# VHH binders against f1rkq4r372to572: the designs that were tried, part 26

Target 1, 201 residues: f1rkq4r372to572
Amino acid sequence: KQMVRVLERVCTTLLGLEDQLNALDRAAGDGDCGTTHSRAARAIQGWLKESPPPASPAQLLSKLSLLLLEKMGGSSGALYGLFLTAAAQPLKAKTDLAAWSAAMDAGLEAMQKYGKAAPGDRTMLDSLWAAGQELQAWKSPGANLLPVLTKALLENAEAAAEATKNMEAGAGRASYISSARLDQPDPGAVAAAAILRAILE
Below, E stands for the ipSAE of ESMFold2; O stands for the ipSAE of OpenDDE; V2 stands for 0.75 times the mean of E and O plus 0.25 times the DockQ between their complexes.

## First folded at step 20 (VHH; framework vhh_gocatamig_d2)

Design j2 (at its last look DockQ between E and O 0.01; V2 from the best seeds 0.00; counts 0 for: pae O 6.8 > 2, placed apart)
Fold by ESMFold2, look of step 20:
Structure j2 (fold): chain B 201 residues (1-201), chain A 118 residues (1-118)
Amino acid sequence: as target 1 above (201 residues)
Amino acid sequence: EVQLVESGGGLVQPGGSLTLSCAASGSTFSEHYLAWYRQAPGKKRELVAGITDSGYTLYADSVKGRFTISRDNAKNSVYLQMNSLRAEDTAVYYCAIGDLWSYEYDHWGQGTLVTVSS
C-alpha cells in the first residue's frame, strides 16, 4: 500500500507547513495559502478513510483532481485540477518513466495555457517547471541511477522555489504590486517543491 | 469595493432547468477566474463550476453534462445554466471571483437559493 503511504506523507507535509506558507503568502497576498493547502490535506485524509485509492495512476490523478477541485476551496483547487486532469491522460496506457515525464509536461502545459502564466512569473510553476526539466532530461533509467536523478530533481525544484524570492511578480495578486522583488519565496512554489519531496522520498 | 449579486434561484421540479446569474460592480471580470460554488444544508461549500479568463471550463463530476458555466465580460456577468435538476442540487449557490495565481478567491456573493422538490 505504497500509494497510501505517499499520500499520507504529502498530507503530513502540508499540514506541517501551514503557518510557514501563510506567512509567505502575507508578503503579497491575504495569507491563506497555507490554510488552503491544509484543507486539501484534510480532504485527502478523509477520502482515504472512506476508500482505498485507485491502483491505476491515471485513475488516482483523476480522482485527486476532482477531490481538490471540489473541496480545496481556493483557486489553488482549479490550478491543481488543471494540472492533474491533464497529467492523468498520458498515464492511461503506460506508467513507465517516459509516461510520467509526459504527464508532468501535460500538467505544466495546461497550467501555462489555461492559467496564463509562465516560468519566471513567481508562481508554483517555477518549482514544477524545474522538476519537469530534470525529468525530461532523463533518458535511460537504471535501477541504481534513480536515487541520484531523484535527488537532482528535488534539489532543482527546491532551488527554483527559493529563487522566486528574487523574481518580480508576473502573475497572481503579487503581480499588482509595483516591480518589487518581495524578497520572500512564492508560497505556491514552496508548497509545490515540498509536495514533490514528500512524493519522491 | 467589488460587490457580487447572484440572481435566478428558486423552486424547481426535478428534471427542470434554471439559469443563475451573477453580476459584479466595482471591477471588470475580463482578467479573472470566475466560479460557482454551492452549499447544501449541513454540508461544506463545494465547487460546482469554474471558468478561466482564457475561457477554459471546469466542472464538478456530479454536474458535468447537466450544468454549463459561461461568462459575458461586456456585461460583467457570469452564468450557470442548470439542466436536468435533481434533488441533490438543492443548495445555496454562490459566485466567486479571483485570480488563479493568488491561490484564493477575492470576493464572494451572498448566495441564491435553489430548491429542487416535487
Scores: ipSAE 0.487, ipTM 0.774, lowest interface PAE 2.5, mean pLDDT 84
Fold by OpenDDE, look of step 20:
Structure j2 (fold): chain B 201 residues (1-201), chain A 118 residues (1-118)
Amino acid sequence: as target 1 above (201 residues)
Amino acid sequence: EVQLVESGGGLVQPGGSLTLSCAASGSTFSEHYLAWYRQAPGKKRELVAGITDSGYTLYADSVKGRFTISRDNAKNSVYLQMNSLRAEDTAVYYCAIGDLWSYEYDHWGQGTLVTVSS
């Protein structure tokens, strides 16, 4: 129920960003980042019409992974799929804060390992990594809880996305363009930050 | 309507112990995050301890090793065992419940006063 609303919000967000993401991607890519994410959104919406999402976070992430790998396609689909598949594993045993932190770490590790990107390479990883760092901080005693964490996660993720406008492409399609002057944020990072906002707002 | 009622507060000497309880009515604690906050006069409300639905616990640095948070879902209750109390622990203590997916606290209690004084 709550999960359905969250997923719907994610989908609505991505559909709304289609043109913006495509515009950002025209500078460094083939201009279809927005369209690719919209395809993912429509796939998720279609899935939700068939049946409610799994109650287990681990199962949910696993199902989403498969769906994105099948329907989204492209590099983004592959990367999200890897992230979600890995992130689902720690959540099988527990769903507490530590488990979610471990999930984020696992996802980030998988994305780096198989996606061959690192923080600072001007990719979706930058936003997700920034969010992950904040989530890890929750392990420290004295951390304020949910509202503060949410705000910090979002601010850091969005800041990281924006910061990609000043980064050289170290991975992704843009990295193959030697002469490209990049003065806009990476569309992948922007999309990732927007997804997090849709989830956490 | 969900209501939270704190109890167990009172006057205690430094070095003493006290156990706070919070009972919920109108809803279950199952699948909710539970927390204790405190607010001293003239200070902002601060987190004391939290416990997730799976039993993961968090503590403020100032109370770590002295306070213990626990929950009993069957009784819809959360507890705060406070040992080695200090004067600086004097505050109104509040119980709060949060939804794991809303990322907000859903309900707060009215608070119970804890006074640590010689």
Scores: ipSAE 0.019, ipTM 0.276, lowest interface PAE 6.8, mean pLDDT 87
ESMFold2 (binder alone), look of step 20: mean pLDDT 78; pTM 0.786

Design j3 (at its last look DockQ between E and O 0.39; V2 from the best seeds 0.00; counts 0 for: pae E 6.7 > 2, grease 25.3 > 24.2)
Fold by OpenDDE, look of step 20:
Structure j3 (fold): chain B 201 residues (1-201), chain A 118 residues (1-118)
Amino acid sequence: as target 1 above (201 residues)
Amino acid sequence: EVQLVESGGGLVQPGGSLTLSCAASGSTFSDHYLAWYRQAPGKKRELVAGITDEGYTLYADSVKGRFTISRDNAKNSVYLQMNSLRAEDTAVYYCAIGDLWSYEYDHWGQGTLVTVSS
């Protein structure tokens, strides 16, 4: 039940960002980043109407991975799918904070490995990586520190997304745009940060 | 230039089996995500199965339990074992190497037709 609410919040968030993300993407890409994420959101919503999500986090992430690969499409779908597939693995054994930290690390590693992007390349990886750094740093905190962790994680992710406006594109569609300095944040990074907020708020 | 060549498609009766192969030249699979897609007439291309270099697999719900994706890095090949084939499995099947940031799979094969019909 809680998981469904979280997913619904993610979907609502993405749907709400469609126009903004498209606008950002028009400057650096083909202008469909928002539409792509909305497609993902609608797919998730449709999935949830058909059946309850899996009980285990590992299974959930795996299912989401597949769903995004199938329904979201594009590079974003593939990247999220790969991230989620890798992230699911550490969660098979445990679901504590350490496991989630490991999951984030695994996902980030996979995204970098297969996506060939690095932090600072002005991609969704920047936001996720920033979040991952906080999660890793706080992987063994007391329960009373979780709110602080969440806040820090989100702030860093959002800051990282914003910081992409000053980055040169090292990967993605923007990387094909000659040396014109992009002055807007990467829509992928913005979307990723928004997803994290939707999950953790 | 990297080329992918699918093979193994053909006509099969419902309940039958086929094994598709995809061989790459000009590049190696070893560090790449590999996938099988299919496109039926009048339908969008859809993921059938994926496999990471570490051997993690994903399957479309419609093929789970029936299809198996595998890879042989030494042969620079990916395979799709299809069992219990159904009419709805009829499609052109494509293999793809995932370069996930290029907004397209880096490379697609020409496809191989699988027709399931009585």
Scores: ipSAE 0.094, ipTM 0.549, lowest interface PAE 2.1, mean pLDDT 88
Fold by ESMFold2, look of step 20:
Structure j3 (fold): chain B 201 residues (1-201), chain A 118 residues (1-118)
Amino acid sequence: as target 1 above (201 residues)
Amino acid sequence: EVQLVESGGGLVQPGGSLTLSCAASGSTFSDHYLAWYRQAPGKKRELVAGITDEGYTLYADSVKGRFTISRDNAKNSVYLQMNSLRAEDTAVYYCAIGDLWSYEYDHWGQGTLVTVSS
């Protein structure tokens, strides 16, 4: 099924980025962002061996939220859990493009509200927010615009992740150590952009 | 110096209840995400429950419906109400504070042992 293929591609992507994300994390953190995301990937792979994923997007996001809270753990697992729990709600009734835009908005709102971060604070929110802004701009595209939307969304998210190299740390571990710009992108933002690419390719 | 002190652990029968508490000194909880973790012998530390500064709660699937996390910012305290305890809940329970954007928590307590046995 296409959902299993997408989830496996996300997992393979994260496992392949482990060393790169850990290297980025050493600049401002404890050097384990890649290891943490690999743990999440392995948990998802294990789950897929035991169960088929739900066909309903709302059920899928809810299950992933609980899985990451329990198996990934840590503050990053909680952060993904908050996003996914909130994003699942608009998808319970509908799964059209407007519902997916609402799901992204809900997830972003939860991260900002409960995580006390905003775009520009050098976090994974920067990549996700950029993707959400693009999705909102193209909420009702014609059929021929979907390839353009996908390309623009990915380019916007990846550019936002790269741009975090120029940001002052406003949240997270780096905010306790330095208020100056770091010369490397935030590993969480890089991971979020890579996840989006794996989903949309 | 920030110190976190857990209390309320002990021996309890299956199906019983315990309330764990964690008090902070040297810093305030009021603007932080708070969590309870547990570690059984030979296993990795795992998240049990978390609560945001605004009161939104998250629970591991294994404890959902049985455990309730709460906070009292005036007392700089976080609580874990544990009901319907099972032998599998036997572990050392730790509280932790930090923001959600860190890949690990800033401070941890020393732990309190919960043993569920007949």
Scores: ipSAE 0.100, ipTM 0.563, lowest interface PAE 6.7, mean pLDDT 80
ESMFold2 (binder alone), look of step 20: mean pLDDT 78; pTM 0.792

Design j4 (at its last look DockQ between E and O 0.01; V2 from the best seeds 0.00; counts 0 for: pae O 8.6 > 2, grease 28.2 > 24.2, SAP .672 > .668, placed apart)
Fold by ESMFold2, look of step 20:
Structure j4 (fold): chain B 201 residues (1-201), chain A 118 residues (1-118)
Amino acid sequence: as target 1 above (201 residues)
Amino acid sequence: EVQLVESGGGLVQPGGSLTLSCAASGSTFSDHYLAWYRQAPGKKRELVAGITDSGYTLYADSVKGRFTISRDNAKNSVYLQMNSLRAEDTAVYYCAIGDLWSYEYDYWGQGTLVTVSS
């Protein structure tokens, strides 16, 4: 898929989710998660109007990391910045499917290490981690299996996002206020799953 | 309620240095992501630097190598060391505190003005 079209689809998806993500965020936060992701989408759209994206995946992820860090206006920008900066490194030498799996693993490791969270803490990490587990099958896929593997990845990420409704908040602001389960999905996890679907559909 | 107070702004010559401080009351910094933003006249607020509770630092391209963010959790303070200042660094500087996984900044300071001019 052409990179510009993929990025535009991600932006359109995030803009369409603004109200839903804000509603989910009100359960444990300030209700701004959707607005923050809309700012990210607008920043990407503005960048694409000014210049074409780099052809190199490593350079692309590095540019997106800086753009989101500077323009999102929320701590989400730092999270995506941590992920994308680390994910860019394995893609400097190779861009095959194994390299993309390694990129996902590097991004997940950076989020866990520098963000001090783990799967199960009710964060966007839950969706991304679930996707990363499915990407292991991409390292050696048959061509006729790729649609099945893509479907499994998206379903696993979306299920993990939904499952955060049953988790206690371990890393987010809710962990300082209460240890109770919130019975709603984490807005960051929902956003991450939606981004993955926009990329892969 | 958390209150953030920036200090250390002022008028400096190009090439000079300045240290900004931000102190919090009512909450501890130790588990928070801390950031400095700036807003120049007629421009949108932009990130300058951030630092995670694990100590990992993030910088805007325009300030890399010139600015250093640091934190002192015992004093509930975050600092921005600004070296090799340029006219384009003129702005109101704001500190912000939030939890990374809440996806937003919870509190913002009122700002401190930095003016870099000959």
Scores: ipSAE 0.402, ipTM 0.742, lowest interface PAE 3.3, mean pLDDT 84
Fold by OpenDDE, look of step 20:
Structure j4 (fold): chain B 201 residues (1-201), chain A 118 residues (1-118)
Amino acid sequence: as target 1 above (201 residues)
Amino acid sequence: EVQLVESGGGLVQPGGSLTLSCAASGSTFSDHYLAWYRQAPGKKRELVAGITDSGYTLYADSVKGRFTISRDNAKNSVYLQMNSLRAEDTAVYYCAIGDLWSYEYDYWGQGTLVTVSS
């Protein structure tokens, strides 16, 4: 099924980025961002071997949330879990573009509320927020606008990830390192953008 | 009843400019997404440009840098400024409104013909 392919693509992407993300994280963290995301990927792969994913987007996001909270661990696991749990709520009633926009908004709000990060703080939120802003900007785009919207979402998310290389850490592990020289993008932002690409490409 | 009426189409030489207008009656644009589409003979209808209620714009790759979409909510109108026109821009141009955040447009104009020819 299409959903399985998407999830597999996400997993493959994250596994492929393990070393890169760890390298990025060594400068401002404990160097395990890649390993943490790989753990998530392997957990998802294991889940898919047991049973197909739910057909309902809301159920899918909820199940993924629980899985990540259980298997991924760390701050990232918690944040993704919060995001996905919140994002699932608007999708219970509808699955149109408006519902997905609301889902993104809900996820972002939850992440900010509990993660205590804001856009510009050099975290995974930067990429996701950029994508969310683009999604919210589009109303009634029609089928022919979807490819353009997708492209814009990805470009903005990736640009935001890259832009974190010039940001001061306002949240996350890097914010606790006063002497850290930050000249590379935040690994969390890079990972988030890569996940979006894997989903939408 | 909502009606969309396009105007401004006509014959123009390559490299020329043309401004299309679309006026709505029976409804207001202020909170709606607006778009211009075009359909050439034997081809599928394709997006040309779109503009959100907040003024965010998007364009087909083929018209980027040449076309500009704008809106005037007070006049309940949307415009398409077309510069540096090419033969391949020849088509019937349609304006469209999406009342609901859906994958379909709710209202279409009847279209205005743009012919770019030497």
Scores: ipSAE 0.013, ipTM 0.281, lowest interface PAE 8.6, mean pLDDT 87
ESMFold2 (binder alone), look of step 20: mean pLDDT 78; pTM 0.790

Design j5 (at its last look DockQ between E and O 0.01; V2 from the best seeds 0.00; counts 0 for: pae E 15.6 > 2, grease 26.3 > 24.2, SAP .705 > .668, placed apart)
Fold by ESMFold2, look of step 20:
Structure j5 (fold): chain B 201 residues (1-201), chain A 118 residues (1-118)
Amino acid sequence: as target 1 above (201 residues)
Amino acid sequence: EVQLVESGGGLVQPGGSLTLSCAASGSTFSDHYLAWYRQAPGKKRELVAGITDSGYTFYADSVKGRFTISRDNAKNSVYLQMNSLRAEDTAVYYCAIGDLWSYEYDHWGQGTLVTVSS
């Protein structure tokens, strides 16, 4: 029930950002980043109407990976698919905080290795990398500290997304556009940070 | 705490022009995305134009080519130049300030009425 609420919140967040993400994407790309993420959100909503999501986090991430690869398309769909497929592996045995940190690390590694993206390349990886660094600092939070640590993770990811406005294009379609157009945040990094906020808060 | 004051509205003939202004007090525009919205009687508020902190602009399809948004961070102001006005542009126009991470802009002005009629 909690997972359904989280997934619906992610979907409504992405649908609400469609115009903003498309506008950001027009500065450095084809202007369809928001439309692509909205397509993913609608596919998830349709899936939820037909079946409850798996209770296993590993199965959930694997299913979402397949759904995004099939329905989202484009480089964003491929990057999310690589991330989610790899992130599912550490979660097959355990689901404690260490396993979630390992899942984040595995997803980031897959994006870098197979997606040809690195931190600083002005992609969604920039936001996810920042979140992963903060997650590694989560060793044994007390119950009263978890909201503070969650806020720090989200702020770090959002700051990294904003910082992409100062980056040279190193991957994706932005690599063909002048530096003047790179004064705007990368739409993929913005979308990734928004997804994290929808999941965690 | 932030206050936004729109000005420049009025009655104009079809085909005419107006410039709307919005000035802020209590905060600076320089770090924020700015937008103009409008609301016609009995209709939902709709986006007209926006401008990012770096100067990238975006427009509703219904006004593209006729309206131009600009900002002057030194004067803490945002402007909307409206040309080739049509009857369907009649609305109360609001300026808004916000950040990228919210579902809506955080602060709104009180609005300025634009009426386009013969």
Scores: ipSAE 0.000, ipTM 0.162, lowest interface PAE 15.6, mean pLDDT 74
Fold by OpenDDE, look of step 20:
Structure j5 (fold): chain B 201 residues (1-201), chain A 118 residues (1-118)
Amino acid sequence: as target 1 above (201 residues)
Amino acid sequence: EVQLVESGGGLVQPGGSLTLSCAASGSTFSDHYLAWYRQAPGKKRELVAGITDSGYTFYADSVKGRFTISRDNAKNSVYLQMNSLRAEDTAVYYCAIGDLWSYEYDHWGQGTLVTVSS
């Protein structure tokens, strides 16, 4: 039940961001980033109507990966699919905080390796990478990883998304547009940060 | 009371090898996640390696291919084999254990110093 609520929150968030993301994407892309994420959201909602999500986090991420690859499409769908597929692997063995940290790292590694993006390239990876770094930073003695980690992680991810407005496009569609004025944040980074907030808030 | 005791630290030359051990008393490792962390002077403590109850391992990027974490549940111990050591590996190394879905580590060792210097 909790997982369903989280997924619904993610979907609602993405649907709400459709116009904003499309607007951001018109400057440096084809203007369909929001629409693509809305398609993903609707696909997830449809899936949840058919059956409850898997109880296993690994299975959940794997199923989501397949769903996004099938229904979302585009570069975003491929990147999320890569991330989720890789992230699922550490969670097969255990689902403690360290496993989730490993999952994040695995996902990030997959995105970099196969997606050919790096932190600072003005992509969704920037937000996710920032979140991952924060997660690592709080694995120390005396750290309460509940409210503090969540807050720090989200703030870091959102800050990273905003920071993309000052980055040159090193990857993604924007990197192929020489005449594009990039004075707004990357819609992919904004979407990724919003997804994290929907998951963790 | 659960106690973790690290051992095996010391001075080693660059390119050398060292094996750290961590032994637990008062509890068993069998159902716990185990990890090695390190903290260099003036730096934050960072994850080096972790191993799940089922034996899945993961490493920091800086040590991948050089370090190996392993566990022996019968001996209630976890190990860190460190090869091709570098100066930047110099730190106090800590052993930690955690439970399923824990948002904090249950127990930490006192640490063992590893110094890599020519």
Scores: ipSAE 0.000, ipTM 0.238, lowest interface PAE 12.2, mean pLDDT 88
ESMFold2 (binder alone), look of step 20: mean pLDDT 78; pTM 0.786

Design j6 (at its last look DockQ between E and O 0.01; V2 from the best seeds 0.00; counts 0 for: pae E 16.7 > 2, grease 27.5 > 24.2, placed apart)
Fold by OpenDDE, look of step 20:
Structure j6 (fold): chain B 201 residues (1-201), chain A 118 residues (1-118)
Amino acid sequence: as target 1 above (201 residues)
Amino acid sequence: EVQLVESGGGLVQPGGSLTLSCAASGSTFSDHYLAWYRQAPGKKRELVAGITDSGYTLYADSVKGRFTISRDNAKNSVYLQMNSLRAEDTAVYYCALGDLWSYEYDHWGQGTLVTVSS
């Protein structure tokens, strides 16, 4: 039930950001980032209406990977699929903070390895990487530090998303724009940060 | 102009096998994400399989264990080996090309029909 609420919050967040993300993407891409993420959100909502999500985090991430791959469309679905599929693996044995940190690292590694992007390339990886660094730093905190961790993680992710406005595109559609000065944040990074907030708030 | 041309479709009996091919002209596959989609009558287009430039593969749940996607960059081609075909696999199959970090595919083929029927 808690997981369903989290997923619903993610979906609502993405649907709410559709226009903003499209606007950001018009400046650097084809203007459909928001629409693509909204399609993902609607797919997740539809899935939840059909059946409850798996109880296992590993299974959940795996199923989400497939769902996004199949329903989100575009190559972005595959990118999320890479991340989620890899992230699911460390969660098979444990689901503590260390396992989630490992999951984030695995996902990030997969995105970099197969997606051919790196932190600083002005992609969704920038936000996720920033969050991952914080998780890694706090992978063995006391229970009373969880609120601090959450706050720090979100702040880092959001700051990283904002920082993409000053980056040169090293990957993604924006990388094909040779002489254009990008002065807005990457919509993928903004979306990723928003998803993390929806999950953790 | 970049063109994708699918081939290999046809009529096959349930349990049979078929290999689809997609060849690109006007561009190279080497740095692109490639995918096979299919659309059955009255249904939405759905992903069947994808392969990154590094060779990482993804499959729809319905085809896992039965279908295999592969690529040959030297031949500028992508393939879909389909085994243990079922009636529900009947569809027009499309090849798609895109950058992995893009939101949409850049190019689509015209499709090739696969009919699985006894």
Scores: ipSAE 0.033, ipTM 0.381, lowest interface PAE 4.2, mean pLDDT 87
Fold by ESMFold2, look of step 20:
Structure j6 (fold): chain B 201 residues (1-201), chain A 118 residues (1-118)
Amino acid sequence: as target 1 above (201 residues)
Amino acid sequence: EVQLVESGGGLVQPGGSLTLSCAASGSTFSDHYLAWYRQAPGKKRELVAGITDSGYTLYADSVKGRFTISRDNAKNSVYLQMNSLRAEDTAVYYCALGDLWSYEYDHWGQGTLVTVSS
């Protein structure tokens, strides 16, 4: 099914970015962001080898949340876990475009409330927040602009990830670094943007 | 009661320019997604441009490079600068307000007609 193809594309993307993400992480952190995301990708691949993924989007996101909390670890694993658990809830009743926008909003709220991150803090939230702003257009009439909205969503998420190079660290791994602006984009934001591109392409 | 009022429509020759305005009364734009839609006779409404509360913009491919959306939260207004107008831009243009935290479209204006004709 298309969900298996999407999940494998995400995994292949993350495995291909391991060295780049680690290099970015060395500028502001421990140098392990790429390794952590590769570990998540391998865990997902192992899970897909053992069983087919749930057909229900809500069940899929809930299972991915548990898998990442267990296998990925670190602050990234916790943030993804919070996001996915919350995002699954609006998808239990309906799976239309409005429900997916609600899922994104729920995930973003959970990351902020329980992960103590905000837009501008130089975290993966920066990319996801930018994507969430573009997803609001999915609530509007004219859903036949979906390819245009998808392109805008991806471009804004990728631009927001790049823009983190000019941000003061606020939360997450980058928050352990001095308050001076960094010259490199945040690896978590880069990874989140790459995941979105893998999903939507 | 929230009202959205569009203005600035009119007749213009191909290649010309217009600026559309949308002002809200009874509520504020803060924390809202704002958009311009258009509807030509016999066609469905389509998104033209949108702008988030954070300032991110979105344009339909058919208007990219020609139209610019902007907002002024102090004046409770959103604008659409339309340049290099073409006959296919002829439509009624609508302002729309959406809530980032709600999954329903709260309000629509009554529309302003733009006609691009020789």
Scores: ipSAE 0.000, ipTM 0.142, lowest interface PAE 16.7, mean pLDDT 75
ESMFold2 (binder alone), look of step 20: mean pLDDT 78; pTM 0.790

